# VH-VL binders against q869s5r1519to1633: the designs that were tried, part 46

Target 1, 115 residues: q869s5r1519to1633
Amino acid sequence: YILVAEDNDINIKVVVRQLEKLGYTAIVGINGLKALEIIGSFPICLILLDCQMPQMDGFTCSTILRQIEPTGQRIPIIAMTANDSKDRCFEVGMDDYLSKPVRVDRLQKTLSDWI
Short names: E, the ipSAE of ESMFold2; O, the ipSAE of OpenDDE; V2, 0.75 times the mean of E and O plus 0.25 times the DockQ between their complexes.

## First folded at step 19 (VH-VL; framework fv_recibokibart)

Design m2 (at its last read DockQ between E and O 0.92; V2 from the best seeds 0.84)
Fold by ESMFold2, last read:
Structure m2 (fold): chain C 115 residues (1-115), chain A 120 residues (1-120), chain B 108 residues (1-108)
Amino acid sequence: as target 1 above (115 residues)
Amino acid sequence: QVQLVQSGAEVKKPGASVKVSCKASGYTFSEYYMHWAKQAPGQGLEWIGEINPRSGDTKYNQKFQGRVTMTRDTSISTAYMELSRLRSDDTAVYYCARESFEWLPYFDYWGQGTLVTVSS
Amino acid sequence: QIVLTQSPGTLSLSPGERATLSCRASQSVDSSYLHWYQQKPGQAPRLWIYGASYRATGIPDRFSGSGSGTDFTLTISRLEPEDFATYYCHQYGKYPFTFGQGTKLEIK
């Protein structure tokens, strides 16, 4: 399962469609709090995490995930960002990034690097 | 080549229903959302709704909710739009259109249109 | 619902002239989700400009798109006879998806 943490329903629709094309199954969390719940309930192998979301943004979500993750079970976190926030993404424990709107060929490359 | 071929023109009375078909070829039908749009004579375009051919899930413009039903038959790569309780202002050309998802979502291919005339 | 208002409604120009078509949104629209379609009489619409500024496949360089927020523009630098048609802007950023009412570009 790939967790997609994203609050915009158009972005969700497109990314989920892209993941299905690439042979992956997506689980969607509409904010950082829902993403944390899903991590605890489902076998997630990678997280696509939008940096800007209501209630809990992606930076805060990543920070919490790295604090609560079981030893030896580091899940790759890939930022989805519309701006040049690369340094901050890595500071909070994200492993890579994708520019929004996400292109399917860039998504495929990134997933191959981390899965 | 991607092609969307719609069913022929129809003439209906007020209160009847019409079902328009859109047969797809040249791509994997279940991979792409299909949309429907209305264009009254001499007027602009109006989005009616969408269907995910894989799941059958639909979303409709509230203006048409309750009168429109979108379905598909994946075995023949065909999408359908049925509009019930027809009124004279439903007279229009109806288009199917395919949604791109490789990057930005837009309507990359359109059917040729189906004229539905509703007349007393 | 996001309302797209196009101006002018009709634009009468001669080949060789520059055309500027406006699309104004009632709410901010992410430019990635603003598109332009061309339609000629008796034909289906055709994708022309997507993401506010990218030309669709086969669209000549004389067409350019720009804008962000609530104000978007389609420009034709030097009109050719085949450019006379109706142009619609379209937003894909929020349900229900909406089109502008169109600008008819016609030969004087």
Scores: ipSAE 0.725, ipTM 0.884, lowest interface PAE 1.1, mean pLDDT 91
Fold by OpenDDE, last read:
Formats: C-alpha cells, sequence, structure tokens
Structure m2 (fold): chain C 115 residues (1-115), chain A 120 residues (1-120), chain B 108 residues (1-108)
C-alpha cells in the first residue's frame, strides 16, 4: 500500500492509476491531516506527499510523521511538487522528490529506489 | 497499435434507448479510463462522462445525469454508453476516447464515432 | 463549469500565412490540463497540443501552443493545405471537462 496525499482530484486520479499500473494499491488522503489519520490504519510502505495542500501542507505533515514514527519503522516520504523546493523537502525529513505532474517512469524509478 | 472501434449508426424514436459499444485493442483495457463525448451536427464537443474499466466506477456530466449509463466488459475489452429517454437533440455523433495517464491526462485515442439519429 | 471561449469562430486564411487561435477560460486552468484537438470533416478529433505547449507525436513544428491562466493560444507559423480544419481547446483540470466551441480554419 502506498499513501498518496494530494488535494487535487485530477492529480489523485492520475497518480492512483500510475500506481495501479505498477502493481500498488493507493490509499488517498486529501491533505496532511488526513494522511496522518491513514498512516496507522494501513500497512503503508511509501508515502507520496504533495507539498501544497489545504489545512495541512506536506512540509508540516512530514515533520509530524517523523516525530511520531516508531523506532526502526521509517517509511519513505517522497515529495511531490511543481516548484523547486528540494532543500525544504529534505529539511523536514522527506527522502526524495518527484516533480509534478508526476511521470510514471519517474514514479517507477522512485518506487524501485525506495521499496 | 491502439484502436477504438465503435458500433454502427443507430436510428431511434423519441423515448427509446440506444447503447453504443467501443471495442478497444492494442493495450491493457483495464488500465485506462474511457470517456465519451457528444458532437451534435455542425457543433462542438461535449463531455458526457468517464468510466474506470478496472472498477466500473463512473462519473457523468450532470447534463446527462439520470439518462446515461456507462458500463464495460473487460473480458472483451469493450466499453458501452447507453442513453435513455432519447429526444431529438440527442441526435449526434458519439465518440469514445481513451485517457492517457503516463504523464498528463488527455484523450490520446478516439473511436471513429457513432451517429445516433433520433426522429419521429 | 469552466467555459472555454475560442476566437475567432472562423478564420479564413491562405496557405503560407500565419494563424493565431485564441482560447479563453472563464476561470484559471493549469497549463498541464489545457489541450488542443484538430478535427476534419467526417473524422474523429485528434490530439494536437497537450499541456498548453507540447506537440503531440507527429505534429509538425509549425504548430505551437502557449499561454497560462485564462488565456491560451495555438499558432501556426506557415499554413499548409492540410492544416485547414477545426481546432478545439479542451480543459481537463476540473469536472466537468469542457471544450471550446471550436475555431474553423478555412481556406480563403
Amino acid sequence: as target 1 above (115 residues)
Amino acid sequence: QVQLVQSGAEVKKPGASVKVSCKASGYTFSEYYMHWAKQAPGQGLEWIGEINPRSGDTKYNQKFQGRVTMTRDTSISTAYMELSRLRSDDTAVYYCARESFEWLPYFDYWGQGTLVTVSS
Amino acid sequence: QIVLTQSPGTLSLSPGERATLSCRASQSVDSSYLHWYQQKPGQAPRLWIYGASYRATGIPDRFSGSGSGTDFTLTISRLEPEDFATYYCHQYGKYPFTFGQGTKLEIK
């Protein structure tokens, strides 16, 4: 299972289809808060986290996730953003970066690198 | 190569129903959303709705809500669009179109179209 | 819904001339979700430009797309006889997906 935190319906639709093509099941949270609610309910092996979301953005979500995660159970967090914010992503504990709109070949490589 | 082949032209009376088919080949049918569009004679394109062939989930344009039903048969890679309670202004060419998802979502392949004529 | 208004409705030009087609959206559309299709009589639409500025496979470089926000443009630098057709802009950014009413590019 891969957690997808994204607020845009079209982006969600596309990324979910990409993940399904690659053999994964997506669990969708429409913001950082929803993502935090989901993380303990499913065996998530990787998180795709949009940096910009309402209520709680990806940066805040990532910070909280790193604070509450059990020792030895680090889940890879991959930032999704249309902007050049790589440094900020890594500062809040994200592990890697995907530019939006997400390309399936780049997604595949990222999943291969981290799962 | 990717191909979408639609069923033949239909002539219907007002109040009747029509079911148009769209047979896909050259790709994994269940991986791509299928859309339907309407084009009245001499007019532009109008989006009718979409179906996820994997799950069967649909989303329709409210303009057609209650009269349109989209289905699929994955065993034969075929999508269907049924329009009920037909009226004269339903006369149009109807297209199925595949939605890409490898990067940007757009309609990358189209069926050849199916003319539906509604007349008394 | 997002209304796409194309202008002009009909554009009459000769081969070799420059064509400029406009598409205005009633609200902002992400350029990634603004596309153009070409359609000739008796044929299905064909993807022409996607993501506002990317040419689809096989589309010659005399075609170019530009724009952002609410204003988008399709430009043909030097018209060829085969370019005369109807062009539709399309937004895939918000349900329901919508098309412009089309610009018919005809031979003068």
Scores: ipSAE 0.916, ipTM 0.962, lowest interface PAE 0.5, mean pLDDT 97
ESMFold2, look of step 19: ipSAE 0.721; ipTM 0.881
ESMFold2 (binder alone), look of step 19: mean pLDDT 94; pTM 0.950
OpenDDE, look of step 19: ipSAE 0.905; ipTM 0.959
ESMFold2, fold request of step 20: ipSAE 0.707, 0.723, 0.699; ipTM 0.880, 0.884, 0.875
ESMFold2 (binder alone), fold request of step 20: mean pLDDT 94, 94, 93; pTM 0.944, 0.945, 0.944
OpenDDE, fold request of step 20: ipSAE 0.916, 0.915, 0.916; ipTM 0.961, 0.961, 0.961
ESMFold2, last read: ipSAE 0.713, 0.710; ipTM 0.879, 0.879
ESMFold2 (binder alone), last read: mean pLDDT 94, 94, 94; pTM 0.946, 0.945, 0.945
OpenDDE, last read: ipSAE 0.915, 0.916; ipTM 0.961, 0.961

Design m3 (at its last look DockQ between E and O 0.93; V2 from the best seeds 0.84)
Fold by ESMFold2, look of step 19:
Structure m3 (fold): chain C 115 residues (1-115), chain A 120 residues (1-120), chain B 108 residues (1-108)
Amino acid sequence: as target 1 above (115 residues)
Amino acid sequence: QVQLVQSGAEVKKPGASVKVSCKASGYTFSEYYMHWAKQAPGQGLEWIGEINPRSGDTKYNQKFQGRVTMTRDTSISTAYMELSRLRSDDTAVYYCARESFEWLPYFDYWGQGTLVTVSS
Amino acid sequence: QIVLTQSPGTLSLSPGERATLSCRASQSVDSSYLHWYQQKPGQAPRLWIYGASFRATGIPDRFSGSGSGTDFTLTISRLEPEDFATYYCHQYGRYPFTFGQGTKLEIK
């Protein structure tokens, strides 16, 4: 499963379609809090994490995930961001990033690097 | 060589139903959402709804909710739009359109349109 | 729903002139989800500009799109005879997806 943490209906729809074309199964969290619940309930191998979400944004979500994760079981976190702030993404424990709007060929390359 | 070919013109009486087909070719039908739009004579475009061909899930413009049903048959790469309880202001050209998803979502290919005439 | 208001409703110009078509949204629209379609009589619409400013395949560079927030513009720098058509803006950012009422660009 790839966790997609995103609150926007249209962004979700597009990314889920892109993941399905690439042969992956997506599970969706509509904010950072829901994303954390899904991590505990499903076998997630990678997280696509939007930086801007209501309730809990992606930067805060990543920080919490890195604090609570078991030693030696680091799930890749890929930021989805329009502003392309690479340094901030890595500062909070994200492993890579994709510029929004996400292109399927860039998504494929990034997923191949981390899965 | 993407093509969307729609069924022929229909003439219906008020209160009847019409079912318009949209046959897709040149791509993997189940990968792309299909949309339908209405254009009354001399008027602009109005979005009716969408269907995910893989799951069959639909979402309709509330203006048409309760009268429209969208379906598909993936074995023949064909989408359908059925409009019931027809009235005179349903007289229009109806288009199917494919939604892209490789980057930005837009309607990249359109069917030729199907004229539905509702006459009392 | 997001209402897209196009102006002018009809624009009468001659070949060689510059055309400016406006689309105003009732709420902010992400420019990635603001598109333009061209339609000629008896034909289906055709994608023309997507993401506010990107030309669809085969669209000549005399067409340019711009704008953000609530105000979007389609500009044609030098009109050719084939450019006379109706142009619709369209938003894909929120359900229900909506079109502007169209700007008919007609030969003077």
Scores: ipSAE 0.714, ipTM 0.877, lowest interface PAE 1.2, mean pLDDT 91
Fold by OpenDDE, look of step 19:
Structure m3 (fold): chain C 115 residues (1-115), chain A 120 residues (1-120), chain B 108 residues (1-108)
Amino acid sequence: as target 1 above (115 residues)
Amino acid sequence: QVQLVQSGAEVKKPGASVKVSCKASGYTFSEYYMHWAKQAPGQGLEWIGEINPRSGDTKYNQKFQGRVTMTRDTSISTAYMELSRLRSDDTAVYYCARESFEWLPYFDYWGQGTLVTVSS
Amino acid sequence: QIVLTQSPGTLSLSPGERATLSCRASQSVDSSYLHWYQQKPGQAPRLWIYGASFRATGIPDRFSGSGSGTDFTLTISRLEPEDFATYYCHQYGRYPFTFGQGTKLEIK
């Protein structure tokens, strides 16, 4: 299962379809708070995390995730961003990034690299 | 090659229902959302709704809400649009269209259209 | 809903001339979700420009798209006889998805 944290309906639809095409099952959180709830409820092997979301953005979510993460159980966090804020992503513990709008070939490569 | 083949023209009375089919081939049917659009004679395009062939989930334009039902049969790669309580202004060519998702979402393939005529 | 208004409604030009088609949105639309379709009589629409500025496969380079926010433009640098058709802009950014009313490009 891949957690997709994204607030835009269109982006959610596209990424979920891309993941399904690639053989993965997506679980969607519409913000950072929901993403945190999902992490506790489902076996997630990778997180696609939008940097910009209402209520709780991806940067805050990533920070919290890394703080509460059990020792030796690191889940890859891939930033989805339209601003190319790579440095900030890595500073908060994200492992990689995908530029938005997400391309399926780039997504496939990223998943291959981290899963 | 991707093809969307729709059912033939329909003539209906007001109050009746019509069910248009759209058979897909040349790709994995369940992977792509299918959309439907309406085009009244001499008019532009109007989005009716979408269906996820994988899950069967639908989303409709509120203008058609309550009268439109979109379904699919994955075993034969066919999408259906049923419009009920037909009225004269439902007379139009109806199109099915596949939604691309490899990068940007747009309608990359269209059916040939189905003319539905509603008249007394 | 987002209303797309195209102008002009009809554009009469001759082959070889430059055509400029406008699409105005009632609210901002992400360029990634603004598309153009071409339609000829008796045919289904065909994707022409996607993401405001990308030509679909097989579309000649005399076609170009531009714009952002609420104002988008489709330009044909030098009209060919086969270019005369109706062009629709389309937004896929917000439900319900909507189309412009179309610009009919006809031969003068």
Scores: ipSAE 0.902, ipTM 0.958, lowest interface PAE 0.5, mean pLDDT 96
ESMFold2 (binder alone), look of step 19: mean pLDDT 94; pTM 0.948

Design m4 (at its last look DockQ between E and O 0.95; V2 from the best seeds 0.84)
Fold by OpenDDE, look of step 19:
Structure m4 (fold): chain C 115 residues (1-115), chain A 120 residues (1-120), chain B 108 residues (1-108)
Amino acid sequence: as target 1 above (115 residues)
Amino acid sequence: QVQLVQSGAEVKKPGASVKVSCKASGYTFSEYYMHWAKQAPGQGLEWIGEINPRSGDTKYNQKFQGRVTMTRDTSISTAYMELSRLRSDDTAVYYCARESFEWLPYFDYWGQGTLVTVSS
Amino acid sequence: QIVLTQSPGTLSLSPGERATLSCRASQSVDSSYLHWYQQKPGQAPRLWIYGASWRATGIPDRFSGSGSGTDFTLTISRLEPEDFATYYCHQYGRYPFTFGQGTKLEIK
């Protein structure tokens, strides 16, 4: 299962379809808070995390995730970003990034790299 | 090659229902959302709704809400659009269209259209 | 809903001339979700430009798309006889998805 944290309906639809095509099942959180709830309730092997979301953005979510993460149980966090904020992504503990709009071939490569 | 083949023209009375089919081939049917659009004679395009062939989940334009039902049969890669309580202004060519998702979402393939005529 | 207004409604030009088609949105649309379709009489629409500025497969380079926010443009640098058709802009950025009313490009 892959956790997708994204608030835009269109982006959610596209990424979920891309993941399904690649053989993964997506679980969607519409913000950072929901993402945190999901991570505790489902076995997640990778997180696609939108940097910009209402209520709780991806940067805050990533920070919290890394703080509460059990020792030796690191889940890859891939930033989804529409701008050049890569450095900030890594500073808050994200492992990699995908440019939005997400391309399926780039997504496939990223999943291959981290899962 | 991707093809969307729709059912033939329909003539209906007001108050009746029509069910248009769209058979897909050349790709994995369940992977792509299917959309339907309406084009009245000499008019532009109007989005009716979408269906996820994998789950069967639908989303409709509120203008058609309550009168339109989209379904699919994955075993034969066919999508259906049923419009009920037909009225004269439902007379139009109806198109099915596949939604791409490899990068940007747009309608990359269209059916040939189905003319539905509603008249007394 | 987002209303797309195209102008002009009809554009009469001759082969070899430059065509400029406008699409105005009632609210901002992400360029990634603004598309153009071409339609000829008796045929289904065909994807022409996607993401405001990307030509679909097989579309000649005399076609170009531009714009952002609420104003988008489709330009044909030098019209060919086969280019005369109706062009629709389309937004996929917000439900319900909507189309412009179309610009009919006809031969003068």
Scores: ipSAE 0.900, ipTM 0.957, lowest interface PAE 0.5, mean pLDDT 96
Fold by ESMFold2, look of step 19:
Structure m4 (fold): chain C 115 residues (1-115), chain A 120 residues (1-120), chain B 108 residues (1-108)
Amino acid sequence: as target 1 above (115 residues)
Amino acid sequence: QVQLVQSGAEVKKPGASVKVSCKASGYTFSEYYMHWAKQAPGQGLEWIGEINPRSGDTKYNQKFQGRVTMTRDTSISTAYMELSRLRSDDTAVYYCARESFEWLPYFDYWGQGTLVTVSS
Amino acid sequence: QIVLTQSPGTLSLSPGERATLSCRASQSVDSSYLHWYQQKPGQAPRLWIYGASWRATGIPDRFSGSGSGTDFTLTISRLEPEDFATYYCHQYGRYPFTFGQGTKLEIK
């Protein structure tokens, strides 16, 4: 399962369709809090995490994930960002990034690097 | 190579229903959302709604909610839009359009349009 | 619902002139989801500019799009006879998706 943490209906729709085209099953969390709940309930192998979300943004979500994750069970966190937050993404423990709006070919390459 | 071919023109009485078809070819039908839009004579475009052909899930412009039903038959790669309780201001050309998803979502291919005329 | 208001409604110009078509949104639209379509009489719309500024495949470089927030512009640097048509802006950023009412670019 790939967790998509994103609050925008259109961004969700597009990324989920891209993942399905590439042969992956997506689970959607509409904000950082729901993303944390999903991680505890499903075998998530990778997280696509939007940096800008209401209630709990992606930076806060990543920080919490890295603080609470079990030793030896680091799930790749791939930021979805507007190309102006790269340094901050890595500072909070994200492993890679994708520029929004996400291209399917870049998504495929990034997933191949981390899965 | 991608082609969307719509059913022919329809003439209907007020109060009737019309069902327009949109047959897709040249791509995997279930992978792309299909949209419908209305264009009244001499007027602009109005989005009616969308259908996910894989699941059959729909979302409609609230203006048409309650009168529009979108369906599909994946075995023949065909989408349908049915509009009920027709009235004169439903006279328009109705288009189907495919939504891209490789990067930005836009309508990359359109059907040729179906004229629906509602007259007494 | 996001209302897109295009101006002018009709723009009468001659070949060789520069055209500027405006699209104003009632609230901010992510420019990635602001698109332009061209339509000629009796034809379906055709994607022309997407993401506010990217030309669709085969669209001449005399067409350019710009803008962000609530104000977007389609510019044609030097009009050709085939450019006279109606142009619609369209937002795909928020349901329900909406089109502007169109700018008819007609030959003077």
Scores: ipSAE 0.695, ipTM 0.875, lowest interface PAE 1.3, mean pLDDT 91
ESMFold2 (binder alone), look of step 19: mean pLDDT 94; pTM 0.948

Design m5 (at its last fold request DockQ between E and O 0.93; V2 from the best seeds 0.85)
Fold by OpenDDE, fold request of step 20:
Structure m5 (fold): chain C 115 residues (1-115), chain A 120 residues (1-120), chain B 108 residues (1-108)
Amino acid sequence: as target 1 above (115 residues)
Amino acid sequence: QVQLVQSGAEVKKPGASVKVSCKASGYTFSEYYMHWAKQAPGQGLEWIGEINPRSGDTKYAQKFQGRVTMTRDTSISTAYMELSRLRSDDTAVYYCARESFEWLPYFDYWGQGTLVTVSS
Amino acid sequence: QIVLTQSPGTLSLSPGERATLSCRASQSVDSSYLHWYQQKPGQAPRLWIYGASYRATGIPDRFSGSGSGTDFTLTISRLEPEDFATYYCHQYGRYPFTFGQGTKLEIK
């Protein structure tokens, strides 16, 4: 299971289809707060986290996730970003990034690298 | 090698229903959303709705809600669009179209179209 | 819904000339979700430009797309006889998905 935090319907649709093609099941949170609610309810092996979302953005979500995660149970957090804010992603504990719009080949490589 | 082959032309009376089929080949049917579009004679294109062949979930344009039903048979890689309570302004060529998702979402392959004529 | 307005409705030009087709959106559309289709009489539409500026597979480099926000343009640098058709812009950024009314490019 892969947690997808994204608020845009089209982006959600595309990424979910990409993940399904690659053999994964997506669990969708429409913002950082929803993502935090989902974590722990499903066996999530990786998080795709949009940096910009309403209510709670990806940076805040990542910070909180790293604070509450049990020792030895680190889940890879991959930033989804449309701009050049990569440095900030790593500062808040994200492990890697994907540029938006997400390409399935890049997604596949990223999943291969981190799962 | 991707192909979308639609059923033949239909002639219907007002109030009747029509069911158009779209048989897909050359790719994994369940991986791609299928869309339907309407093109009235001499007019532009109008989005009708979409179906997720994997789940069967659908989303319709409000204009067609309550009158259109999209289904699929995964065993034969075929999508269906049924339009009920037909009226004269339903006369059009109807297209099925596959939605890409490898990067950007667009309609990368289209059926050849099905002419539906509604007349008394 | 997002309304796409194309201009002109009809464009009459000769082979070798430059063609400029406009598509204006009623509200901002992400360029990633603005596409162009070509359609000839009796045929299905065919993807031509996607993401505002990317040519679909097999599309000649005389075609180019540009624009952002609410204004998008399809340009044909030097028209070939096979380029005369109707071109539709399309937005896939918001439900319901919508098309422009089309620009018919006809031979003068």
Scores: ipSAE 0.916, ipTM 0.961, lowest interface PAE 0.5, mean pLDDT 97
Fold by ESMFold2, fold request of step 20:
Structure m5 (fold): chain C 115 residues (1-115), chain A 120 residues (1-120), chain B 108 residues (1-108)
Amino acid sequence: as target 1 above (115 residues)
Amino acid sequence: QVQLVQSGAEVKKPGASVKVSCKASGYTFSEYYMHWAKQAPGQGLEWIGEINPRSGDTKYAQKFQGRVTMTRDTSISTAYMELSRLRSDDTAVYYCARESFEWLPYFDYWGQGTLVTVSS
Amino acid sequence: QIVLTQSPGTLSLSPGERATLSCRASQSVDSSYLHWYQQKPGQAPRLWIYGASYRATGIPDRFSGSGSGTDFTLTISRLEPEDFATYYCHQYGRYPFTFGQGTKLEIK
């Protein structure tokens, strides 16, 4: 499963379609708290994490995940960002980034690099 | 070469139903959401709703909820829009349109339109 | 729902002139989801500008789009005879997706 943590239903719709085209199954968390719940309940191999979400943003979610993750179970976290704060993404433990709106060819390349 | 070919013009009486078809070719039909839009004579465009051809899931504009049904038959790559309890202000050209997803979602291909005339 | 209001309703100009078409949204719209379509009588709409400022494939560079938030503009720097048509703005940012009422660009 690839976890898509995103609150905007149009962005979700497009990214899920892109992932399906590429042969992946997506599971969606509408905020950082829901994303953390899903990680604990499903076998997630990679996380696409929107940096800006209500309740818990992506930066906070990434920080928490890196604090609570079991030793030797580092899940790749790919930021979805509007090209702001790229350096901050890496500071909070994200492994890579994709510019929003996400392009399917860039998504394919990034997924191939991390899984 | 992507094409969307719609069924022919229809003339209906008030209270009847109409079902418009949209046959897709040149791409994998189930990969792309299909939308329907209305254009009354001399008027602008109005979004009616969408269908996910893979799942059959639909979403309709509130104005059409309860009167519109969107379906599809993936075996013949065809989407359908049925409008019931027709009234005179349903007289319009109805378009199907495909939604892109490779980057930005917009309507990249449109059917030629189907004129539905409602008259007593 | 988000209402898109286009102005003017009709724009009467001659070939060679500059045209400026306005689209105003009742709520802020992410420019990535603001699009423009051209429609000629008896034809389906055609994608013209997407993401507020990107020209669709094959669209001449005399067309440009700009804007953000609630105010968007389509500009035609130098009108050609084939440019006389109706132009619609369209938002894909929130359900229900909505179109402006159109600006009819007609020959004076």
Scores: ipSAE 0.718, ipTM 0.879, lowest interface PAE 1.2, mean pLDDT 91
ESMFold2, look of step 19: ipSAE 0.711; ipTM 0.875
ESMFold2 (binder alone), look of step 19: mean pLDDT 93; pTM 0.939
OpenDDE, look of step 19: ipSAE 0.905; ipTM 0.959
ESMFold2, fold request of step 20: ipSAE 0.686, 0.704; ipTM 0.869, 0.876
ESMFold2 (binder alone), fold request of step 20: mean pLDDT 93, 93, 93; pTM 0.938, 0.936, 0.937
OpenDDE, fold request of step 20: ipSAE 0.915, 0.916; ipTM 0.961, 0.961

